# VH-VL binders against o60147: the designs that were tried, part 227

Target 1, 175 residues: o60147
Amino acid sequence: MLEKNKYLYIFRHIQTNQVLLSQGNVLKKTALFQLPYPLQKPVAPNGMRPAKLRKDHWVPLLKVEFPNESMFQSVFMQLLNYRKYRSVQPLTSDLLKLPIPVRRRKIMRQEVPNTIADLADILNKEKFPENSVRLQLSDKSDSEYADWPPSVQIDSEEIKLSRGFREKTTVDEAR
Key: E = the ipSAE of ESMFold2; O = the ipSAE of OpenDDE; V2 = 0.75 times the mean of E and O plus 0.25 times the DockQ between their complexes.

## First folded at step 11 (VH-VL)

Design jb26 (framework fv_dargistotug; at its last fold request DockQ between E and O 0.43; V2 from the best seeds 0.00; counts 0 for: pae E 2.4 > 2, grease 20.7 > 18.9)
Fold by ESMFold2, fold request of step 12:
Structure jb26 (fold): chain C 175 residues (1-175), chain A 120 residues (1-120), chain B 106 residues (1-106)
Amino acid sequence: as target 1 above (175 residues)
Amino acid sequence: QVQLVQSGSELKKPGASVKVSCKASGYTFKSYGMNWVRQAPGQGLEWMGWINTYTGEPTYAQGFTGRFVFSLDTSVSTAYLQISSLKAEDTAVYYCARGTYYLSYGFDYWGQGTLVTVSS
Amino acid sequence: DIQLTQSPSFLSASVGDRVTITCRASQDISSYLAWYQQKPGKAPKLLIYDASTLESGVPSRFSGSGSGTEFTLTISSLQPEDFATYYCQQDYEYPTFGGGTKVEIK
C-alpha cells in the first residue's frame, strides 16, 4: 500500500487572505474551525471565522510534498500550534491604535506571510535531507516571506489551478 | 503504550448526574483531540462531539448541546463527560476516542467503554 | 448532517469467502471516510482511514476503496476472527457513522 497524506495543501481566502491547511485537495467542511475564534480581547469582537465554507472562495496558496506521512503529520500539527499560539498573544501597540474593522483586516492579511514564515521556521528546525521537501507556490514571490533551509526545493513552476488543487487530465483536450 | 482508561460502569436513577472519566497515557495529551462516542444497547455508534485538549473548547454534535458537558483536567491527562438530568434513553456505553486535529486518520485509540445504566 | 447508508445490514458468509461491504454517503465526502470493526463487548477497532489507507497492524486481506459518495470495504478471504460488525465513518463534516454491517458465519 502506498503512503498517503504526504502532501500539504494550503488555501487562501480570495477576499480576506485567511489561510486553511488541508491533507487533501478538497477542503473539509470543518476546516473553518482552524481559524481562531475571537477572544474576549479587542481583536475581533464579532469573530473572524466565516459562517460557512464557500469552496469558490478558497484558492491555492502553496503545496508541499514531504518525504513521508510522519513528516507531513508533524509539520501539519506544528503549523496548527503556531496558529493557536499566535491567536492568544497580546496585540501590538500599533494594532491597538487602529479602529476595530481596520485592525481585523490587517490581522487577517498577516495570515499568508505568517503561515509561510511558520512553515519555513518548522522546516529549518527539522533535519530533513537536502532537497527532500518540494514546495510549489501559486505566486513565487511569496517565498520571500521566509528563508528556506537546504531541505526545501522550490518548484520553478507556479500552481496554475484556480479550482482548488484538482489537476486537469493528462490530455489537454477532451475526447 | 497509548492507553485510554475509562471509569467504571454506573447505575443511576432518572434525574441524577454522572461523570465519566477518560485517562490518557503514553502520549502527549494536548497533541490529540478527544472524542466521545455513544452506543445504546444493540445499536450503532453515534459521535457526540469532541474537546480540543489544547484550548479546552468543546464541540457538540447536533442533539448533544444540552445535558452533555465535556471537560478536561490536563494536569492528569484526563477528559470528562458529564451527563445531567439522566433519562432512561441515556442508557448506553460511552467511549472516549483519540483523534488527530483536522486530519482524516480516524480514531486510532479507544477507551474500553463505560456502561451507564439509567433505571428506576 | 451527512447520512451514511451501509449495505448490506447483515451478511452471512463462510470462511474463505470474499466479502464486500458498501457505504454510501448522502453527499460528496471526497476520501474522508474510515472503517471500523467491532466485536461484542469491545471498543471499535480502526481498520482503514482516508478511504483506502490500512491502519498499522491490520491484516492485508482488508482493503478499502472509493471516493465521493460510494465506498467499499473488502475482505479478500474471510477468516474466523473477521466475524464482527463493521462501521463506516465520515469526517468531511462533523463525524457520523453508518448503521453497521453484521458479518456472521453461514
Scores: ipSAE 0.523, ipTM 0.814, lowest interface PAE 2.4, mean pLDDT 87
Fold by OpenDDE, fold request of step 12:
Structure jb26 (fold): chain C 175 residues (1-175), chain A 120 residues (1-120), chain B 106 residues (1-106)
Amino acid sequence: as target 1 above (175 residues)
Amino acid sequence: QVQLVQSGSELKKPGASVKVSCKASGYTFKSYGMNWVRQAPGQGLEWMGWINTYTGEPTYAQGFTGRFVFSLDTSVSTAYLQISSLKAEDTAVYYCARGTYYLSYGFDYWGQGTLVTVSS
Amino acid sequence: DIQLTQSPSFLSASVGDRVTITCRASQDISSYLAWYQQKPGKAPKLLIYDASTLESGVPSRFSGSGSGTEFTLTISSLQPEDFATYYCQQDYEYPTFGGGTKVEIK
């Protein structure tokens, strides 16, 4: 039997820097429910959950290939937990001094680096085999947001930026 | 050796409450979401919602808000479905099924189902 | 939400027959479709996910195809144990199931 899909795609909103996790290179509508804020207008307001999924507003941030499906599942759930945990943390005094819109924007700007750091932290704790996890970034400099464990092999090639989806590659088709 | 074992059949009167359990084994409980699916007698399958087994956050499908409550006891790898103010139309087999909401591996493992009969 | 329409609702076939079941989505769901088999008194069993990926342990006579709004489950050679009800299920949005297709012995 074929191995189950073991790819994690992380998408970034081009305006708000909100982050969505995806198993595939095509975002599901339900992905929006990963965001902690309620559905509101206008579409994709900072710190809010967009009312609609505009695929053209999301670009791939990174792709991760895991050794197997169970490892992927575990990391995925942990990523959701980390995000939830951050969302319920008390705001710092500095943030509280800012107007709400400014505060939201500032928080959202950290979502990408925080998510990357979360991933690294999770992988550090999981202690997967050396070079068993393949990480491909849209911007290689984003890897600097975290210290990666030996289990992670960072791809020398950057992923192509396709809004809302990433085209299938020969490598992806083979897995 | 992944298994989901549900509690036994229930016979309730209208207005009563029922709590169905689903005990998971053979895998890491928090690594996979848990879904609840209803099937009325002779009818098709209906997704009721899911619960994030890691965070404990439930999501309910339309029509399954209010009287339906998903909960967990992670210490025993068990998910629960509670239905309050039971109605005759709640008569159905209720399944727990493993699957993470945001992923598309399908519901790969199912409980054996729990028949809940609501009758006066 | 997304409606899935299966056809046919009932299908009579013989052992050895090629069986085809279709599932149409009310909107584009990409490949986020699964197929299940259910026998009387039993829980559904996952057959296919991601429209065309065969679940581990499922016989190779089962196959899935399609994307967007049209999907097909095919049983290349129907076996005695394949007489059951089959459901498609999408999870592009809130998960929904098709109405089911009962495959009966002719």
Scores: ipSAE 0.881, ipTM 0.947, lowest interface PAE 0.5, mean pLDDT 92
ESMFold2, look of step 11: ipSAE 0.431; ipTM 0.787
ESMFold2 (binder alone), look of step 11: mean pLDDT 94; pTM 0.957
OpenDDE, look of step 11: ipSAE 0.810; ipTM 0.906
ESMFold2, fold request of step 12: ipSAE 0.007, 0.436; ipTM 0.613, 0.782
ESMFold2 (binder alone), fold request of step 12: mean pLDDT 94, 93, 94; pTM 0.956, 0.953, 0.956
OpenDDE, fold request of step 12: ipSAE 0.880, 0.880; ipTM 0.945, 0.947

Design jb27 (framework fv_dargistotug; at its last look DockQ between E and O 0.56; V2 from the best seeds 0.00; counts 0 for: pae E 5.0 > 2)
Fold by OpenDDE, look of step 11:
Structure jb27 (fold): chain C 175 residues (1-175), chain A 120 residues (1-120), chain B 106 residues (1-106)
Amino acid sequence: as target 1 above (175 residues)
Amino acid sequence: QVQLVQSGSELKKPGASVKVSCKASGYTFTSYGMNWVRQAPGQGLEWMGWINTYTGEPTYAQGFTGRFVFSLDTSVSTAYLQISSLKAEDTAVYYCARGTYYMSYGFDSWGQGTLVTVSS
Amino acid sequence: DIQLTQSPSFLSASVGDRVTITCRASQDISSYLAWYQQKPGKAPKLLIYDASTLESGVPSRFSGSGSGTEFTLTISSLQPEDFATYYCQQDYEYPTFGGGTKVEIK
């Protein structure tokens, strides 16, 4: 039987470095719901939820292939939970001393490494079978943000997805 | 085996309230979103919204705000749909349907439906 | 909201016929489209998801194709149990359903 979905795609915003999780290799508009609403409708790059999905502003960060749908679902939900948890944590005194725009930028800069670290942490806790999870990164150096468990095999080949879309085309490579 | 079992048919008067239950089994309840779909007699399917079973956050489709409330009891893997101030036009079969997070890849499991009839 | 238009609304066919149902989206929804079968008095049943992936347990005579704004459900050889109403559904945004296509016996 074919699993419904066993692939996790993670995208980052080219300006804000915000992260979106995707069950497909093409971003859905509903993916934006992962981002918080601002109190007063600011538009990106203020590090909040954009009004519209600009697929061309999102680049692939990594792709994860799980052994089955159940494992995918578990990890996906946990990732969202980790992110939510961080978002509601009190800001450190050091951050509070910074001007709001600087603070926001600093927080957003950590979203990519935090997401990668979260993924590794979740996978470490899940104790999946050895080499059962395949990780492909757009930038292999991003794998250094975390220690990966034996269940994860990192592909030597970088992910080749277009911005917010499926396969990378020649036009996309020229951008 | 994944199963969604809904509560029985309801007959209500206008202005009354109804609460439909959807009990899930055969899978991890909090790992999948729960959708609600309405079907008026002889009509098509209408998505009402969904509830995040992990966070408890409901999302309502346009036209289903106010009188419609999604809720959960995760301890018994049950989702609920409450409709208040019932109107005749609320007469329909209501389905709960399992979907993945953010409603991707279709609704792969459905309750048997609950007929709610609103009549004077 | 994304509008899905199915055609035809009604289709008469005989057992063994090749049946094709079309679903058009008001905007590009990539491959985020599902097909359902519903029989009278029963809940819908998922047939196809992601435009072309067959749901487990669904007969191979069912197939889906398309991307972007135009999609097709095909039944290669209609069986007696296939007389039902079929719905397309998109999940690129908040889910919406097509108006349905009732496949009746000729």
Scores: ipSAE 0.418, ipTM 0.825, lowest interface PAE 1.6, mean pLDDT 89
Fold by ESMFold2, look of step 11:
Structure jb27 (fold): chain C 175 residues (1-175), chain A 120 residues (1-120), chain B 106 residues (1-106)
Amino acid sequence: as target 1 above (175 residues)
Amino acid sequence: QVQLVQSGSELKKPGASVKVSCKASGYTFTSYGMNWVRQAPGQGLEWMGWINTYTGEPTYAQGFTGRFVFSLDTSVSTAYLQISSLKAEDTAVYYCARGTYYMSYGFDSWGQGTLVTVSS
Amino acid sequence: DIQLTQSPSFLSASVGDRVTITCRASQDISSYLAWYQQKPGKAPKLLIYDASTLESGVPSRFSGSGSGTEFTLTISSLQPEDFATYYCQQDYEYPTFGGGTKVEIK
């Protein structure tokens, strides 16, 4: 039986540090719906969702290869649920004192460390074989946001692409 | 063995309501999203939207944001489509289809379809 | 809203023929395309996802190709059970289906 996709691609926004998860190396247009509080709604508490997907604004954060597709699906779903859980928590009084734009920026800047910590937490709780999950980062120092289980092998090579996960060179697959 | 079993055909008058059920078995219900697809007689397939079976949150396609309601009963692994204020143009086969909202790998399991006929 | 245009709408063929069906998207959808087979009175059946990946249990005479805006479903040697209507579907954005291609016996 052929195995479906087993790669998780995580992007960050170049300015806001917001995070998007992807099953492929190209973001779906609907990926923006992973972000709560759309900017376009007049009643949204802090308006954190961008109006449109600008692919040139989203760069690689990390890539994960799982042993199989079912493990990928489980981790992907859990990451989305961690984010949803955070998005509905009451804001602290310190955050509420801030002007909305400042509050929004502080919340968004935690998305990278929070996502990396959530990923590690999920992987620590799952019973994956030793060295069965390969993690590649754009910045290896980001691995320091979390303690990784023995199942994770952190690639020594950083992701070198400046935009997206797609290489400039085109591979002909129509043949 | 993955199965999606839908409720039987319905014959309704204009203005009535209908609730189509889709009972899942053979897999973890909350790990896959549930899609609803409409096919009018002699016509193609039309995606109506989907419901996140883990959170219960529905997403509706454009044109399906009013009289159409998706819901769940996770205790019996069942998804529901309710259509209110039925019109003649609602006459169609309604399918439930399993897929995942977080992966774009097609709808790999379908219910047998439920024919809803709105009789004038 | 991404439009998928299938061609041809109808195709007459004999058992053993090679059949090619084209699906064109109104914008670049990368590889986010699936193909389905539907027989009268039956639910659609997934054949191919991610443009070219064959679904489990689907005969190897079915193949998919393409990326970006143009995609092709090929049946290398048509069998009696392959007379059906075929649909493409994108999920780069909210899913949309092509209009279908009916393959009839000649």
Scores: ipSAE 0.170, ipTM 0.676, lowest interface PAE 5.0, mean pLDDT 84
ESMFold2 (binder alone), look of step 11: mean pLDDT 94; pTM 0.958

Design jb28 (framework fv_dargistotug; at its last look DockQ between E and O 0.33; V2 from the best seeds 0.00; counts 0 for: pae E 5.5 > 2, grease 19 > 18.9)
Fold by OpenDDE, look of step 11:
Structure jb28 (fold): chain C 175 residues (1-175), chain A 120 residues (1-120), chain B 106 residues (1-106)
Amino acid sequence: as target 1 above (175 residues)
Amino acid sequence: QVQLVQSGSELKKPGASVKVSCKASGYTFTSYWMNWVRQAPGQGLEWMGWINTYTGEPTYAQGFTGRFVFSLDTSVSTAYLQISSLKAEDTAVYYCARGTYYLSTGFDYWGQGTLVTVSS
Amino acid sequence: DIQLTQSPSFLSASVGDRVTITCRASQDISSYLAWYQQKPGKAPKLLIYDASTLESGVPSRFSGSGSGTEFTLTISSLQPEDFATYYCQQDYEYPTFGGGTKVEIK
């Protein structure tokens, strides 16, 4: 069986720092369903799900290449679960002491590092083969948000920044 | 080998309920989303919705809300489609299909389909 | 929802013919398009995904092309087993299918 795309793209919102996961280098509109508060009609930067996908508001955060589709699929699903779990957790007492706008901003600022940390945690638990997962970041410093297992090889080159999508590379074409 | 095996054909009266099962094997059930697709006799394919097999969260397409319920039994890697208050227009073949909007385009594996006939 | 319009709805062809089916989207769906083959009484079979990637086990005579709003499925040389109905499907938004193209023997 031919393996399908094994590349994970993570995008961040340029204003809210909200995070979207994607297998393709072009975001689907349905990717917005990853964001919380589906019952309201919110608009960023309120930290909720925008009504429409504005691709120009999203920039690549990182790209991950997995050994195969199965591993990608597993990690992808777990990432969604981690995010969902976090979103429904009660707020800490410290956060509750803050005004709502300040609280929201603080929470949003944590989405990127939380997502990166989640990814690292998931990969640590999965115990993939050494150097079998390739990580490329738009900002290398973002790798410092987590301790990475031996399975992860961090690319020395940063990914190309492109809002809402990335151009295909030779590696991408091989999927 | 990946397989999706659905329950057998159903013959129901209007107003009755039916529950179609889709048992998955050959892969990690909770790692792939499950879609449901309807095909009326002689008609095209119609996406009904999907269910997150990890969380159990269903999403229904327009026109498939209310009487249609997606559910799971992860212990036996099975997805279910329940249709209540059946109508004649519900007569169709129902497919389960593996895939998700988060991943590559296409449902790569399909059940064999379950014919549900609603007749007086 | 995104509408997919297939053309033609019916196509008569002979073995060995080059067959082309078109799928047009109501809006830009990038490359998030798949093609299926369905034979009577059988489940659809995935042929092409991501507009142009051939699914494993599918004969090389099948090919997909296009991006944005216009896509094509091509069978370079029609074989007897290729007489079937073909569907395009997008999942840029909630998944939708084209109306289908029945390829029948001339």
Scores: ipSAE 0.275, ipTM 0.790, lowest interface PAE 1.9, mean pLDDT 88
Fold by ESMFold2, look of step 11:
Parts: structure tokens; C-alpha cells; sequence
Structure jb28 (fold): chain C 175 residues (1-175), chain A 120 residues (1-120), chain B 106 residues (1-106)
């Protein structure tokens, strides 16, 4: 079979700045399971997972085009592993002193810069061909959260779609 | 090499209990969720639910919220399905299947299946 | 729950035939659909994921297409080892399976 380019789609929550990863340009309703669900209270933050996916609350952050599926799958899994590792770390004493709503906001505010840094770290460690990975951002200044390897070509055009990565349809549940 | 190896067939009477095991190898057990799928004789596939292998949080499909319990022993990379108060209609092959539902669609590795027969 | 309707439920075909199986979803599931092959006494085997992407090791005579609510699995030239039951499965939401399509020799 012919190899097809594979896309990683990353969404940001418009209010909390939480991040969701997607293999497609439409989020699965079960994508929310990527967000922390602690095993025990002191291990991870409680209650940072919304009860349901509101598609109008999730907007494009960035899109990455990989030359093949194998490279995409490796990067996608590593990003999930970075997120999982971070979600089970003990909270710092400074965070534990805060009221729960304030603590949650502080943790969530770091998801965008953390995810971008994680992506760049993975891409710097991988041996991808020069200019083989195309990165497109909704806000090009977000590229400043990391140093990108020669394998990454940052698209000059920002993502312009306001509700997601595809054009509106009557069935897409966006307003 | 990814493998899911299930416990052997069970013959039970109504009202008994059974515990099916699913031992994983060849990958990091806590990085992929485990699904349970039922197939009654001559019938199609029915998703029973999944368990988050890192947190131990189970999710049960409609109709599987009572007598069916998912559990784990992560120290031996094993998932369990326990069925209590067995009924004749529980006669089926039970599969464990590895899922990466946020990475790609579908279950890429399956156990060989465990036949549970409930008869008087 | 999202219901998947497969058609036909049963298909009789000869070696070399082109066969097509359809899967219709009760709502838009984008491209979050997989296809499985199951032989008697065996676990299902993943053939296609993301509607159209072949799983590693699957022969190129298998192909998948579709998005939204309408999906197809095509076997371009049926081989003796392809006589089996085929299932579609979505995981846009909690997973559900189609009812299956049994492909038998004519």
C-alpha cells in the first residue's frame, strides 16, 4: 500500500487552555480521557476533566504533517506518555496550599507551553529528514515556546478555521 | 512482540462466579487501555467496556453495570473480568483487546478468547 | 449509542470476485471506523483503521473508504483465505460494532 501523509491535530480549550491531541481534524467525544483522572488525591489534580466534550470550546492550536504513519504514531504516543507522566507526579507543596479552583487554573495554564515543548523535544530527539515535518500554528508566536530541529518546517500561514480543522457542516455540532 | 494470553475455558452452573484473566506482554501494560468484548455462540461482537490500566478506572457499557467487574494487577500486567451470579445467557467467548482509542481506531491486539459455558 | 448497520449480512462469492461490504452509522462519526476479519474459532483481526488505513501486514486487495455515515470495505479479488465474517466498529464515542457480514464460498 502507498504511504499517506499523517496529521497530528492539537486543540486548545478557549477558556482553560487545556490541550487535546487528535489523529483526525474532528475530536472524538472520548478524547476527554486524555485529561488527568487521578488514581488517588495526592497523586494528581482532581476534577480537571469536563463531563462532556463541547466542540465549540475547542479550537485549533497546531497541526503537524508527518511523512508517514510510523513517525506519526511514535510522536503521538510519546506526547501521550509525557502527559501521563506529568499527570501522576506529586503536587508541589506550593500548589497544595492553594484553593482547588486556583490550583487547577495554574496547572491548566501550563498545558499549551508544556505540549509545545514536549513536541519539540521529541522532534529534536528523532532522526527525521530535514524539512520533512510541516508545522502549522493558529498563533505563530506559540513557536517561541521551543527550539525546533532542522526537520521542522514552520508554515508561514496560520490556521484560519475558528471552530476546528475542517469547514462547517450541518452535522458538526458547532454553532 | 505484543501478546494477550487469556485463561482457559470454564464450565459453570447458574449462580456461580468466574474470573477470566488476560495477561499482556511485549508492551508497557499501563500505556494502553484494556477492552472486554463478548461473543455469544453464533452471534456478533459486543463491547462490554474498558478499564484504564494506569488508574484502574473501569467503564462499563450499557447492560454490563451489575454482575461484571473489571480489575487489574499491574505488577503482573494482567487484566481480569469477573462475572458473578452466572446466568445461561452469559454463555459466550470473552475477549480482551488492547485499545489506543485516542491514537487510532480499533483494537490492534486481541486475546485468544475464553469460552465460559453456563449450564445446569 | 451509535448504531452501525452492516449490509449485506451474508454474501456468497467465488474466488476472484470483487466484494463490497457497507457500514452505515446512525450519526456522523467522521473517519473513526475500523474493519475486522474473524475466522471461526479465532479472535478478530484488525484490517482497516481510520476508515481507510490498512493495518500492517494486511494485503493490498483490502481497502476501506468513506467518512461521516457511509463506509465501505472492498476486497478487489477474493482469495480462499478471505472467507470469514467481517465487522465494522466505531470509536468516535463508546465503541460499538456492526452486526457482521459473513462471506462464504458459492
Amino acid sequence: as target 1 above (175 residues)
Amino acid sequence: QVQLVQSGSELKKPGASVKVSCKASGYTFTSYWMNWVRQAPGQGLEWMGWINTYTGEPTYAQGFTGRFVFSLDTSVSTAYLQISSLKAEDTAVYYCARGTYYLSTGFDYWGQGTLVTVSS
Amino acid sequence: DIQLTQSPSFLSASVGDRVTITCRASQDISSYLAWYQQKPGKAPKLLIYDASTLESGVPSRFSGSGSGTEFTLTISSLQPEDFATYYCQQDYEYPTFGGGTKVEIK
Scores: ipSAE 0.149, ipTM 0.707, lowest interface PAE 5.5, mean pLDDT 85
ESMFold2 (binder alone), look of step 11: mean pLDDT 93; pTM 0.958

Design jb29 (framework fv_dargistotug; at its last look DockQ between E and O 0.43; V2 from the best seeds 0.00; counts 0 for: pae O 2.9 > 2, grease 19.8 > 18.9, SAP .503 > .496)
Fold by OpenDDE, look of step 11:
Structure jb29 (fold): chain C 175 residues (1-175), chain A 120 residues (1-120), chain B 106 residues (1-106)
Amino acid sequence: as target 1 above (175 residues)
Amino acid sequence: QVQLVQSGSELKKPGASVKVSCKASGYTFTSYWMNWVRQAPGQGLEWMGWINTYTGEPTYAQGFTGRFVFSLDTSVSTAYLQISSLKAEDTAVYYCARGTYYLSYGFDSWGQGTLVTVSS
Amino acid sequence: DIQLTQSPSFLSASVGDRVTITCRASQDISSYLAWYQQKPGKAPKLLIYDASTLESGVPSRFSGSGSGTEFTLTISSLQPEDFATYYCQQDYEYPTFGGGTKVEIK
């Protein structure tokens, strides 16, 4: 039985540090629906959904290879759930004391570390086999945002992807 | 083996409501999105929307807002499509189809379809 | 919404023929395209996903190619069981289907 692609790509916005999840190395327009605040005419920054996908505004954050399709699907869905949960949580008193622009910037700055932490948390709970999950980061220092379970093997090499997409390669097709 | 089994054919009058069920088995229900696809007699396939089986959040395609409601019962791995205020033009076969939101693997599993006939 | 235009709408062919169906997208959808086969009274069956990847269990006589806005489904040698309607579908945005191509017996 042919195994389907088991790779998760995570992108961050170059200005807002908002995060998008993707299976493919090319972002889909529907990926924007991952962002919590829809507007009729949304403009990034400000933690809102852009009206249009500008692939050139998104850079790769990390790539994750899972042992199989089922594990990938599970983790992907959970990541979306974690994000949604955070988006609907009441703001802390400390945040409410800040001016709205400052508050929004502070929240957006936390999206990357929060997403990474979420991933680690999910993987910790899933208890996958040791070294069965391969993590490759665009910036190795980002791995420090979380304690990773034994199931995760962090790649020593950083990912090299174009903004918003990477052309399909033979290697990708074989995976 | 992945299976989607839908409820049987329905015959309704205009203005009535119908609820179609789609029971999933052979996989983790909450790990895949569920799509609904309509096919009028002799016509092509039309995507109606999808529902996040993990969160229960539905998304409806244009033209399928208002009278169409997606819902879940995760305890029995079942997705539901409810159509209210039925019209003659709602006569069609309705399919549930397993898919993903951000993946591009197509709809790899389909229910057998449920014929809904709306006639006075 | 992204429109998919299939051509031809109808195709008459004989067993053993090479059959080619085209799907054109109104905009660049990368490789986010799937092909389905549907027989009368049956649910669609996934044949190809990601433009060119053959779904498990699908005969190798089926193949998909293309990227961007132009896509092709090819049946290298038409078999009796291949007479059906074929649909392309994109999911770069909200999913949409092509109008279908009915492959009939000549």
Scores: ipSAE 0.127, ipTM 0.754, lowest interface PAE 2.9, mean pLDDT 88
Fold by ESMFold2, look of step 11:
Structure jb29 (fold): chain C 175 residues (1-175), chain A 120 residues (1-120), chain B 106 residues (1-106)
Amino acid sequence: as target 1 above (175 residues)
Amino acid sequence: QVQLVQSGSELKKPGASVKVSCKASGYTFTSYWMNWVRQAPGQGLEWMGWINTYTGEPTYAQGFTGRFVFSLDTSVSTAYLQISSLKAEDTAVYYCARGTYYLSYGFDSWGQGTLVTVSS
Amino acid sequence: DIQLTQSPSFLSASVGDRVTITCRASQDISSYLAWYQQKPGKAPKLLIYDASTLESGVPSRFSGSGSGTEFTLTISSLQPEDFATYYCQQDYEYPTFGGGTKVEIK
């Protein structure tokens, strides 16, 4: 039996630029629980987390091919921990000066660059073999948010959006 | 090694309350959510809900939103299920099971179960 | 909200038989399905997750397949320790379990 590669799929929201992590090319409806709630409860239930997953609003940001499940799990869990840590940190004074709706939008717009930087930071700290991790982006300029270690090969081809903002089938296809 | 150890079986009268504990060990408690699953005698498995072990936010399945309360003590890596106003129909084995909503890795560790018997 | 229908609800088989259990979902759940084994008086044991991935320590005679709405658990050569009740469970949305399939000796 050949080693089966594992993919990390990262989606962004087409309107808010919020980010969701996924083990597959179809988001679980409960993936929305990854989204942080605001600091105050009246805003949290109806604030940053949508009540329903609208699959047509979530498009590919990037995908990462790992040679095995162990590497995938390690990186996935670390990304979640970075997001969790950031969600409990005090807001900056600049953010606190903004009206709440403007503050939320500005925080959400940072999710893409923050997630990409977090991914690169994790991969730089890991002891992965050279060229063992393939990164494919929907917009190759997004790779400029971070410095990538020798373990990462950035795919020359961008992710092509499927009709209805869905990914192509990726299972068991070598390149 | 990952373990979930539940409190012992309970025999209660209708109208009483019971609190089942589930102590976790061998992993980072706040990295996995805790599920509660009910199994009435001779019946199948019924998901009751989960609790986010990081935030303490519970989610209850339909039919479990009144008399059933999930809670945590993260300082001792323990989840709790409290059932108030016990009814005969609450007689069942109650399991805790760890899992995540992020990953489709199933419930990979289960408590041994706690039999709650409500005598009439 | 997502209903899982297992078939058959009971089956009778001999040691060495190939056993097939089916789980049908009321809507497309992609690959987000797990299988459990439960013996009397014991907690359920995870066998398979993500439709086809074998949990560590589970014998290779167990396999899972399917996607979308139809899923299958197969035991290639039934052993004495495999007489149990089997449940499917989806986690595409809030978890739900199938009704179970009891595997008995013939």
Scores: ipSAE 0.537, ipTM 0.810, lowest interface PAE 2.3, mean pLDDT 86
ESMFold2 (binder alone), look of step 11: mean pLDDT 93; pTM 0.957

